# VH-VL binders against C2 domain-containing protein 3 (C2CD3), part 13

Target 1, 169 residues: C2 domain-containing protein 3 (C2CD3), of Homo sapiens (Human) (q4ac94r1171to1339)
Amino acid sequence: SSGLLDVGLRYRRSPRTAEGVLAARTVSISVQIIRACGLQAAAKALAEREPALQFSATVGVNASVTTHLSFLPQGEQRRTHPVACSFCPEFSHHVEFTCNLVTQHCSGEACFLAELLEFAEVIFAVYHENTKSASDIISIESCKEYLLGVVKVPTKELLIKRSGITGWY

## First folded at step 3 (VH-VL)

Design b09 (from a02 with heavy chain L100Y N105W E107D W108Y P111Y; framework fv_sutimlimab)
Fold by ESMFold2-Fast, scan of step 3:
Structure b09 (fold): chain C 169 residues (1-169), chain A 122 residues (1-122), chain B 109 residues (1-109)
Amino acid sequence: as target 1 above (169 residues)
Amino acid sequence: EVQLVESGGGLVKPGGSLRLSCAASGFTFSNYAMSWVRQAPGKGLEWVATIYSGGSYTYYLDSVKGRFTISRDNSKNTLYLQMNSLRAEDTALYYCAKDYDYGGWSDYFDYWGQGTLVTVSS
Amino acid sequence: QIVLTQSPATLSLSPGERATMSCTASQSVSSSYLHWYQQKPGKAPKLWIYGASTRATGVPSRFSGSGSGTDYTLTISSLQPEDFATYYCQQYDNWPPLTFGQGTKLEIK
């Protein structure tokens, strides 16, 4: 959902070294998740789908955010720690995704990072984490997470704004 | 070591066409974005076009869109600029320039060719 | 598009003097994507300073670059005869188009 996450994306290159051919072949895509805000509407919609969940002005949600680059495997996604009892959680979270400048296609052809970024996106999924323990008269129950919303940020702008992009999405 | 050698410039009348070539050597050509930068006599530098390493992504100065086509042949280590519907204001020395970062990412121009002169005159 | 304005257009100095030239951007640019090129008459431009402050290979230590945001400076602490050339700043932060300044011509007095 647009306007819910204050994020930043930046391309980070390694400094050139005379003997660092491996370092020259990789870059980092830097992702910052500063805060989320205005989660009341998403919480209300979630409570309508999951009636056992209740969100009030004093309770808030226990929000966490996953970050996934669309061209990397799902197993390389990252997650913030959860922020308890807030509709405007502050994460101040920073992650780096190490990317090869040249990747092999399934066809065996080279695929260049700049070409991937033209159509790729950073996918942020915002969750409510229910961490309340189960009663000791029943067996162990796993903690549950519930999707509040998804924010997709195109990486195309990194091709034309080299220093990065920042703002609410 | 790294060499970029331009050719194909010359005198042409307005409305004419020319194809510039840039022969690259001393580096893995297919890993780098390449650009054409021009310089009118006695004037400063002006970027014209960029092509990413795979050849699928091209970018152009607005005044040359629809008239110029940048392309590359990675098997021959050669960059091209097809120039159609040439105008007097296209008169310039045309440089082939190599981007520093490999894999199609653009950063700065670490190597330049000697340039090839294009003169559009009636 | 971002316009880069270089000042002065021409700088007349003698060997041994300090040279200072500026590059002002119409909008803020990241220092990581602000670069300087040296061009001697009849020759292609040569990368001189990249990322506002890092000297390219072979560039003498008398050259230094600095700046951030909209204001960038190239300084030569003690001019040598081979330093007399035209210097261009360039931004590659916001593109297309990438843009060059109009150049500062360093000439002998």
Scores: ipSAE 0.250, ipTM 0.709, lowest interface PAE 3.8, mean pLDDT 84

Design b10 (framework fv_sutimlimab)
Fold by ESMFold2-Fast, scan of step 3:
Structure b10 (fold): chain C 169 residues (1-169), chain A 121 residues (1-121), chain B 109 residues (1-109)
Amino acid sequence: as target 1 above (169 residues)
Amino acid sequence: EVQLVESGGGLVKPGGSLRLSCAASGFTFSNYAMSWVRQAPGKGLEWVATISGSGGSTYYLDSVKGRFTISRDNSKNTLYLQMNSLRAEDTALYYCAKEIDYWGSDEFDYWGQGTLVTVSS
Amino acid sequence: QIVLTQSPATLSLSPGERATMSCTASQSVSSDYLHWYQQKPGKAPKLWIYDASSRATGVPSRFSGSGSGTDYTLTISSLQPEDFATYYCQQYNNWPPLTFGQGTKLEIK
C-alpha cells in the first residue's frame, strides 16, 4: 500500500511555572507507533539477502521499531518490544522525548527546539529480531537485528497543527 | 528594556500601498517570531501575519494573502509589512508584537505603540 | 478557524464588586493556548493571563483565570479603579489564523 507504518506525532508543551512571561518551558515530542503493514515484500527480500538466517518468510517477522529524532544523538533513540510472527504487527507503542525549549546541542549558539523542528524529521527504522536461531551461533559477524524498512516523517507541521499528525508513512 | 517602535502609517486611497516598519531593541531579534496585529477604530484585535525568527516561514490572515508581505531584516533588527491593494476594511492601528519565542510560545509579551493606517476614498 | 465569543460585551460595575467574564470557543482549545490581554484606551494590549490560569508578571492576585475545552472565565475578585479596561481572550490552538475574542469592556457604573 502507500505506507509502511501507522504513526502519530504530537508537540506537547508543559505549562509554565509561576516564573512569569519569559519563563522557559519543557516540551515533549509524543510519538505513537500504532502498527506496521505490508511487511511481506521486505521479509522476502531479507530471506534472499540473508540465506544464513534459514527462516521462512511466509509466516511473518518479529518486528520492532526504533524511533530517532534527527536533531538528537543516535544514542537517544527508543525501541519497541518485538511483535512476533506477523506481517502486520500491532505495536500500540507510545514514547515521549522530553526537551527544553532551548537546546545546548545546536551548533554555534543555543537555539530553540522549535527552530530544529522546522527542518527536522522523526526517523522510524523497522527491524526483524532474530533472537534464537541456531545459525546465528556459527557466524561471529551475524547481527540479530535486520533492517526491513525506514520511514521519515517531517516535524514542521507539528509547529502549526497543535492536535498532532496521524497517518501512514 | 524591550522596545518596539512602529512607523510608516498614513492616509492612502483604496488600491494604494504602504510599507510599515517596526524597529526592535532590547532583545536578540533573530531568536523570536514577530507578528503584526491590527485594530480597527473602536473594534477588537485581529492577527494579520507572523514571521519566524529566521524569516524562513511566514503566515497570513486569509483576507490579506497575496496583498500583504511580512519580512524582516535581522541585521537591522527591523520587521516590515508591505501592504498592497489596500481596502477600506484594512483601516486600523497596526501593532508590532513580539512572540515569546521562535514558535513554541503563542502569546505576545511585548507590543509597540501602533501606527495608524487609514484607507479612504 | 476557531471563533472566540466573549460575554458580556460590556460589564458595568463599581469598585469593590466582583467581575466575571467568559470566553467561549467554537471548538475545544487546550488551556495551554488560551490567553487574556488587558487594553486601556489609547494604549497597546498587555499580556494579562497566559495558559488560561497563570498571571503575567505584575498582575495582581485578585485576577484569576480558569476553564478548559470550550469554556474559559476571567474573574476579578474585588474591582479596583485601575482594572476598568477592555479584556480580550486569544487562542493559538488552531493557527493560522490566531484569533481573538471581540472583547469585554469593563466600565464604571
Scores: ipSAE 0.057, ipTM 0.620, lowest interface PAE 6.2, mean pLDDT 81

Design c01 (from su03 with heavy chain W33A, light chain S32D S94N S95W Y98L; framework fv_sutimlimab)
Fold by ESMFold2-Fast, scan of step 3:
Structure c01 (fold): chain C 169 residues (1-169), chain A 123 residues (1-123), chain B 109 residues (1-109)
Amino acid sequence: as target 1 above (169 residues)
Amino acid sequence: EVQLVESGGGLVKPGGSLRLSCAASGFTFSSYAMSWVRQAPGKGLEWVATISGSGGSTYYLDSVKGRFTISRDNSKNTLYLQMNSLRAEDTALYYCAKGVRYFDWLPEYFDYWGQGTLVTVSS
Amino acid sequence: QIVLTQSPATLSLSPGERATMSCTASQSVSSDYLHWYQQKPGKAPKLWIYGASSRATGVPSRFSGSGSGTDYTLTISSLQPEDFATYYCQQYDNWPPLTFGQGTKLEIK
């Protein structure tokens, strides 16, 4: 057990003067994806759905992770580089999301970021990816991806522990 | 120039009620979280309650939950604290304090304070 | 809840002397979320140092803050008459509640 992803979430200041920080209308939410582990079970389940895919204890999966903040548009999601042939890939991935302190609720009303964070979540989707070699000059295939799992981390914890949270989810 | 002016304090018996007001000016009131911080005579500072800029989120010190209600009227630039079932230990100077919003509008620290209004609860 | 303990409770010094006071947290606090306030008798507190080491607007350069983890210090290099006040530390790393220390009273000898 212990969860699938070892992640960290924290607020981060933009690199600017102290005066600029106080006057800022945006903040950055920092997301770290340190590693995934225990992907054997997810790979087995995937192979049962997609019989053409074969995994072994020595081969692993080609894992990548997308990060989406539930209150931001889908177009602002981020993706790690894929880590080849591992059931416990280390990503050491860091991304920042710039968020407006005052934004619009889906109802059309203005609302503050902290009010959104009470009910929001960070959504991590873990995929297995196939990569096509660029040496083929005749046909270039797009990457095919397969969902291994989804991890959701509540952002309300950032309201309680301001310096951030870290752990397995 | 930022100004915060508290009113509504006074002498009240245990079990009584008071409503404190804080009139704010010199900044965009609705854009900032506001807090009440109290100080018992000769003692230190104690945070009591915080309300978000929109009024949608409220937070309270455990010992005042269910007894105190923080609210705001952004059209009047006024912050309120309704205090019910007052106890002797609620005796304090009550300050209205403006939070800094550079970090998600929650009060990381307080850049401006009012002069306070005294609440005395005695039998 | 994080408890902040300030020492000494009272510091008696003369103008021109160096003042040093501490704030100790019951558990680790990020320095970004530790702040200091100055309060003079009969007046409201005033923000003095934020983020452990940044002086607020109008605070003289003789004031400096430092520290990390559980141990924080406020230092005044050469006391002036207007510096005699009570100083409070405050943390916002663990919220709610936001907590203050009990204060260090800096008084004239």
Scores: ipSAE 0.236, ipTM 0.697, lowest interface PAE 3.3, mean pLDDT 83

Design c02 (framework fv_sutimlimab)
Fold by ESMFold2-Fast, scan of step 3:
Structure c02 (fold): chain C 169 residues (1-169), chain A 122 residues (1-122), chain B 109 residues (1-109)
Amino acid sequence: as target 1 above (169 residues)
Amino acid sequence: EVQLVESGGGLVKPGGSLRLSCAASGFTFSSYWMSWVRQAPGKGLEWVATIYSGGSYTYYLDSVKGRFTISRDNSKNTLYLQMNSLRAEDTALYYCAKGVYFDWLPEYFDYWGQGTLVTVSS
Amino acid sequence: QIVLTQSPATLSLSPGERATMSCTASQSVSSSYLHWYQQKPGKAPKLWIYGASSRATGVPSRFSGSGSGTDYTLTISSLQPEDFATYYCQQYDSSPPYTFGQGTKLEIK
């Protein structure tokens, strides 16, 4: 099956000097969101589910995508700019998450990043954003965004594939 | 200093089994991918198997897949290679090799043990 | 899978001379994924050059690596007695297997 979201994930170390190799205690997880396609079905389902949301599902949606690493706090999530009136929005979005190689768990025990990545996921949530109300800027509690879909990509293969993980999900 | 010490090699007949061990010291063993690389007498180097730092992911040379099993015990800082259904072409010096990165699949090996000889003869 | 071919198989030179040996890949390989090892008789291999051009710790400055795509070279500008050994190139693309060249034996003329 073809997926809804064209993404790329890569595990990257900072450029190495001899001392830098030993001293570096962080790594970057690079996330690319190239585009989404096939949002017609999700838009139709949203129109049926939200009778008060009067938009033309045939014109397109105002799509944005949030990126969340499952082992990082919710506050570390990132979001693309919305792309207006499209069922196949192109985001060309790139973000990096700087992660410590070793961190302490709530119990005080050390956790290695490799152990976290074995069971973790990158969670992409695709939203329709209604941006025409002035109140949408002021109040986060009003239903500013409507969920269109969720894509989960396991991170375990980042430890195995040097070129990273790329494709439709 | 990093040290890798292999043991468990010896003489076996075709179809026999051996278990190799590699005792690691001088680094955080549980954080690194580990590999076995072999060298037949008078020949070059051949990669055999690689294991993830946590033990859950393994990779093998096609000719040993299903016969060899790489494993590790992070509490004992020890890497293993269980070799079953041995063939004459498995005769080689077997090296334990450490991956270079603290946290991801290594592209190369920064430290090697002295090797343990496995001889499979008629 | 990617095959690495080293040339020459044997290089016979005297101390003080320049040594040049090559490693050719059957397919293009990123220079970040090509590495060299030195092995002396009866000893384990030692990492010598990583990422085509970076010297490993303790490797003398007379050693240099270069190359891109399918063609890689290891050069020793002025041979010392301790440099006579077999040199292996190694690649790792996006996933295993790791592959090694057959080696170039550097021997005293």
Scores: ipSAE 0.049, ipTM 0.628, lowest interface PAE 6.3, mean pLDDT 83

Design c03 (framework fv_sutimlimab)
Fold by ESMFold2-Fast, scan of step 3:
Structure c03 (fold): chain C 169 residues (1-169), chain A 121 residues (1-121), chain B 109 residues (1-109)
Amino acid sequence: as target 1 above (169 residues)
Amino acid sequence: EVQLVESGGGLVKPGGSLRLSCAASGFTFSNYAMSWVRQAPGKGLEWVATIYSGGSYTYYLDSVKGRFTISRDNSKNTLYLQMNSLRAEDTALYYCAKGRYFDWLEYFDYWGQGTLVTVSS
Amino acid sequence: QIVLTQSPATLSLSPGERATMSCTASQSVSSSYLHWYQQKPGKAPKLWIYGASTRATGVPSRFSGSGSGTDYTLTISSLQPEDFATYYCQQYDNWPPLTFGQGTKLEIK
């Protein structure tokens, strides 16, 4: 039950006004990815299926993490810098997603952020990036990425703990 | 300029029912979470129920779950509390209260004057 | 649920004196989600201080709020006759339920 990712999720107002209409209409969801640990098992499983990755399994992986809010378009996905040769990479990554508190959907009915958060998730996908040196391979087959794992954090926790949540997932 | 006016309180016997109403004006009612907060005579404040702006999401104090139903009619700018199976411990002044930031309630920036519910034989 | 305990239950003072009252939470709450309401007899509560330290519109500067974690304080530097009321703290950090303290009644000595 020790988690793979050390993350934090918080509500933050943006733009910042004390009592303004803009503060009431918009909010930022702040996502922090501090570190990942325990990538050995995923790396071993991957290396057994992919012979080219056998050597990376003993030295570490080149990990990067994508963050996706399940109710936002895939195009608003964010990604950390890759951290080389580690099974416990430290990212110290912070991003904010700007959300409207109220939106109109196609049926003409208002859609409210709090209602979306009740069933939504923050989805973290952890990847290994492996680059092949060109020699006999034509350049353009650049960095290949391999999925190591997926961590899903329910956003309903933000409805229960308003100051945010942090921990291993 | 924001006004919340409660009505529907009265004297009822244990096991009886009452329906409270709160008429809202001076703000865009359909955009805000609304709540009922009660206060027993001479006692403190107790949150009872909240309904989000769209009307589909409702939250209740554990002791009233299954007995009370919060609802709203955004076309009439009115909040309701249907109270069934009333108990002596439900005797209180019931306040209608407005949340500050849409469904992200935060705090209650405006309150109505309250409507008294007395449950007694 | 988070239990908020206010002390003292009753505070008896004279105009011109300093009033200090406390709100203690059973577990840590963010100061951003701790609020205070003022209630006079026969009247509805009024938002008085939000986010532990920000005065609501129209609240006199003699009122100040402070605190973090589990311990919060409301202070009135020099009591005026209109300040005698019951004050309630409220947390929204853990929800549901949203909880209030039992109140501190500020009364004339």
Scores: ipSAE 0.196, ipTM 0.705, lowest interface PAE 4.2, mean pLDDT 84

Design c04 (framework fv_sutimlimab)
Fold by ESMFold2-Fast, scan of step 3:
Structure c04 (fold): chain C 169 residues (1-169), chain A 123 residues (1-123), chain B 109 residues (1-109)
Amino acid sequence: as target 1 above (169 residues)
Amino acid sequence: EVQLVESGGGLVKPGGSLRLSCAASGFTFSNYAMSWVRQAPGKGLEWVATISGSGGSTYYLDSVKGRFTISRDNSKNTLYLQMNSLRAEDTALYYCAKGVDYFDWLPEYFDYWGQGTLVTVSS
Amino acid sequence: QIVLTQSPATLSLSPGERATMSCTASQSVSSDYLHWYQQKPGKAPKLWIYDASSRATGVPSRFSGSGSGTDYTLTISSLQPEDFATYYCQQYNNWPPLTFGQGTKLEIK
């Protein structure tokens, strides 16, 4: 089929100065999450073991997506706003990761960013969040979230297609 | 001033082998990706192989994969191209070319070129 | 791979005239990854224009590059004797392989 997420990735270096050198030793890795589709099948499958998800599996999920670059710490991840009650939510989400051209490997040793991107991936995790109505009292209990799916996009294509990559994954 | 000087070219029979060398000076050799670009007599330019500054990554034109090996010795500031199973279509002037970008280990374009060394594959 | 087609194959012009040559890509190329080289007979190529429009060090102001998408142009506003050479475009939008055009030979009429 069409896949779960409609995404775009782009690698952009800083401009060169009059001397022909890069203006900054950083690059921007841009991530767009346009939309998700096909979430009802995932919700129904999960609802068989999670009774709290049964209503959402029928009516629509409250989806949000996290973006994680595999070579960055978990704390650097980004998250979309949730989109209520939909099996094909439109996120129109755009985030930018500013990365140093010489970055640290997970083990702590330095690597050039381009070499890291050859073996790295962008990890998208799609979640359903419980709805809550406005109330005079704020719930102390943390909102429970349910993992609907994971999409991994290799970053090696950012080295191959410098104008960017887009499509369903 | 940046200088790249190739050597090792010559006349070789089909199926033979040659090893090309490129002596680099005037820049920090280990910081830059290096490439071999060839030009057949009277023809245009063709990229052949690239090696990253550290030597950790290598890339090849499909028609030379398995036959050519690019390597470097950063302690000697020297780039190499080992050419095996040579074919008539490999006849060309072989240029050593320096990548422009220290931090982006792949060569986006080439700011300096050597004089070239001629490889002729003929019976 | 992206194929670059240069036209015309040969330009026969006199000093003082304007030269215009094109480079057409088989698919869209970001201007950040389209470059030009000058090569004189018996000499190595020299970087001439990078990022479609930026002149390399030492390149005279009479040279200009332009273009986007699939269509790129190198222009010389008033030819000098030292400008007669073969010019090659090169792309890095899709790698590997990095590819060159076939060249445009600029020769004296």
Scores: ipSAE 0.299, ipTM 0.713, lowest interface PAE 3.5, mean pLDDT 86

Design c05 (framework fv_sutimlimab)
Fold by ESMFold2-Fast, scan of step 3:
Structure c05 (fold): chain C 169 residues (1-169), chain A 123 residues (1-123), chain B 109 residues (1-109)
Amino acid sequence: as target 1 above (169 residues)
Amino acid sequence: EVQLVESGGGLVKPGGSLRLSCAASGFTFSNYAMSWVRQAPGKGLEWVATIYSGGSYTYYLDSVKGRFTISRDNSKNTLYLQMNSLRAEDTALYYCAKGVSYSDWLPEYFDYWGQGTLVTVSS
Amino acid sequence: QIVLTQSPATLSLSPGERATMSCTASQSVSSSYLHWYQQKPGKAPKLWIYGASTRATGVPSRFSGSGSGTDYTLTISSLQPEDFATYYCQQYDNWPPLTFGQGTKLEIK
């Protein structure tokens, strides 16, 4: 009943006819990351683990969130824009993942999306983006990210709640 | 031309068993989730069971769970409903219905229905 | 489970009149997962409207569906003799089970 990320997951259909659905062979899974909150504890833990980071846990973190569907390749991962100096960042981030309805198993066997969703997860990783700047310009080559936490949301709920799921995780 | 033809209904005593069949034609059967929907005489529609396109996922109405088994044979384009331990409350016209979705877990609605097969459970 | 309540249970009208019938859900459903079926006596149901407002293939333009949340409506602008039938709403937002309303019987006055 407490959670760190306020997220939404929704199944989005593209075609309107049976033949159109079959021809498309894809569906979209919509992921919304509205906000994170309660990052104080994770920030304090990070500062204690990495004292050389010179990170102050009193002003906030530069948070970004990655989204990964467990059955898609790592290269399909998405990331929010970073939100600076906050323990309760608002992302208002929305992305869609295009998924094949029939996919190849690593064993070479095809399986349907429903079979993957029964055991799959949406994995959210929350990072602190520790950047260096010259004046007020951020240098990308000196950027480093540090994990604050991981939130996993089971996709099997999409098999029983068709309009989607939303809430704190 | 999509066709669904049900068979196997009949009169059976309480506690008895029946197996319903639905022969499908006019579409790629293995790409669609299939369902059984029943209608008691003079009453409305009630969903009974769904099987996804690959046959690995099945869902049932609570009152039939453990007594009914939905299955399919994609090589024969046939859907089945094995009904055991039948009760008077199971008396209904049983329809075979085609779900609309290539994603086998999402039969959003039923675009085609068979004519139905009558199951009567009485002493 | 979501209970769908249709009103009225019976609607008695004459050809040429406007028919309006409702479907009320016990909790909010997405309009994308609310559908309507037409069933004539002795026949199987036919998909009539899907996604609350999209007419199925072959459904005349006099039929329209609308609604969101818990309240949905099916309207027939000018009744024809072939429109007299029972209409069922169905939700698929929460499953299993998917559920149907009890039906609205449209009959000649």
Scores: ipSAE 0.034, ipTM 0.621, lowest interface PAE 5.9, mean pLDDT 82

Design c06 (framework fv_sutimlimab)
Fold by ESMFold2-Fast, scan of step 3:
Structure c06 (fold): chain C 169 residues (1-169), chain A 121 residues (1-121), chain B 109 residues (1-109)
Amino acid sequence: as target 1 above (169 residues)
Amino acid sequence: EVQLVESGGGLVKPGGSLRLSCAASGFTFSSYWMSWVRQAPGKGLEWVATISGRGGYTYYLDSVKGRFTISRDNSKNTLYLQMNSLRAEDTALYYCARDSYFDWLSEFDYWGQGTLVTVSS
Amino acid sequence: QIVLTQSPATLSLSPGERATMSCTASQSVSSSYLHWYQQKPGKAPKLWIYGASSRATGVPSRFSGSGSGTDYTLTISSLQPEDFATYYCQQYDSSPPYTFGQGTKLEIK
């Protein structure tokens, strides 16, 4: 079956300390969002409840994607630049997340990143940005975003495939 | 002072069963992937099975799939290998090994002394 | 599945000589996932070189690892008596199984 987003995930690590001392370390989780497809169906479904989106559902959406790692604070999420008027936008977006090897659970217990990755996921949220034509009037109320879809990619494969994972989700 | 101590090996007849145990100490057991690696007398190393820190993932050598089961009890810091339908080819010294998570490279940084399994009629 | 072939099977040398042994993979592997282990008779293996070139804790500087793709090498610049052992390479570049080479036995001449 077809998916909504064509993405890639990889993690990068540093060598151990020269002395061989084990210490708290960081890794980088690399996230690439290549393109989205099939946004027309999502836009039409959303337009049934949001009449303001009926025109965009017929001609194209202004799509942007947020990336959130489930074990990081919401404030650490990233967002692509929007791609105007397309149902198959190409983002060519690449970001890296720096993650501590040892972190805190909400319960206050320390947890190792490897344990978190076994059950965590990367959450992609695809939005349509409904904005009026360029105007001298700046109105935050006229610049709304509408959720088109959510894609969740498990991170457990990163523990097995250190070279990364790529594909449609 | 990381220690891994294997036990449960012995002499069994073909078709028999054994359960190996590995008692771990000196580290946070639940944070590490653990493996069983065997070595037939006079031969090289052969990986047998791996289990993730929380037990959500298990991997096996093709020749032992369906016969061996790797498991762990994190509350007791103990790794297990249940071996069923044993064959002469399973005769080996079985090592418990820890996968290092500190550098993410899936190398076996600590090994136990091994426990000998002999399958003979 | 990736097969690791070590050469030579046995290497007979004297203390003070240079030892060089190879590990060849049936297909390309990332050097980050190639490791070497030392095993002395009657003892468990010890991690010796990780990520093709990094010495594990306590490993003397006379040991060096190198290589990329399908060809990897472990070198001992000047053999000491305690270096005589069997050395195994291991990879974890593809999804399981983990693969070990058959070993190179370094013995005293």
Scores: ipSAE 0.018, ipTM 0.593, lowest interface PAE 7.8, mean pLDDT 81

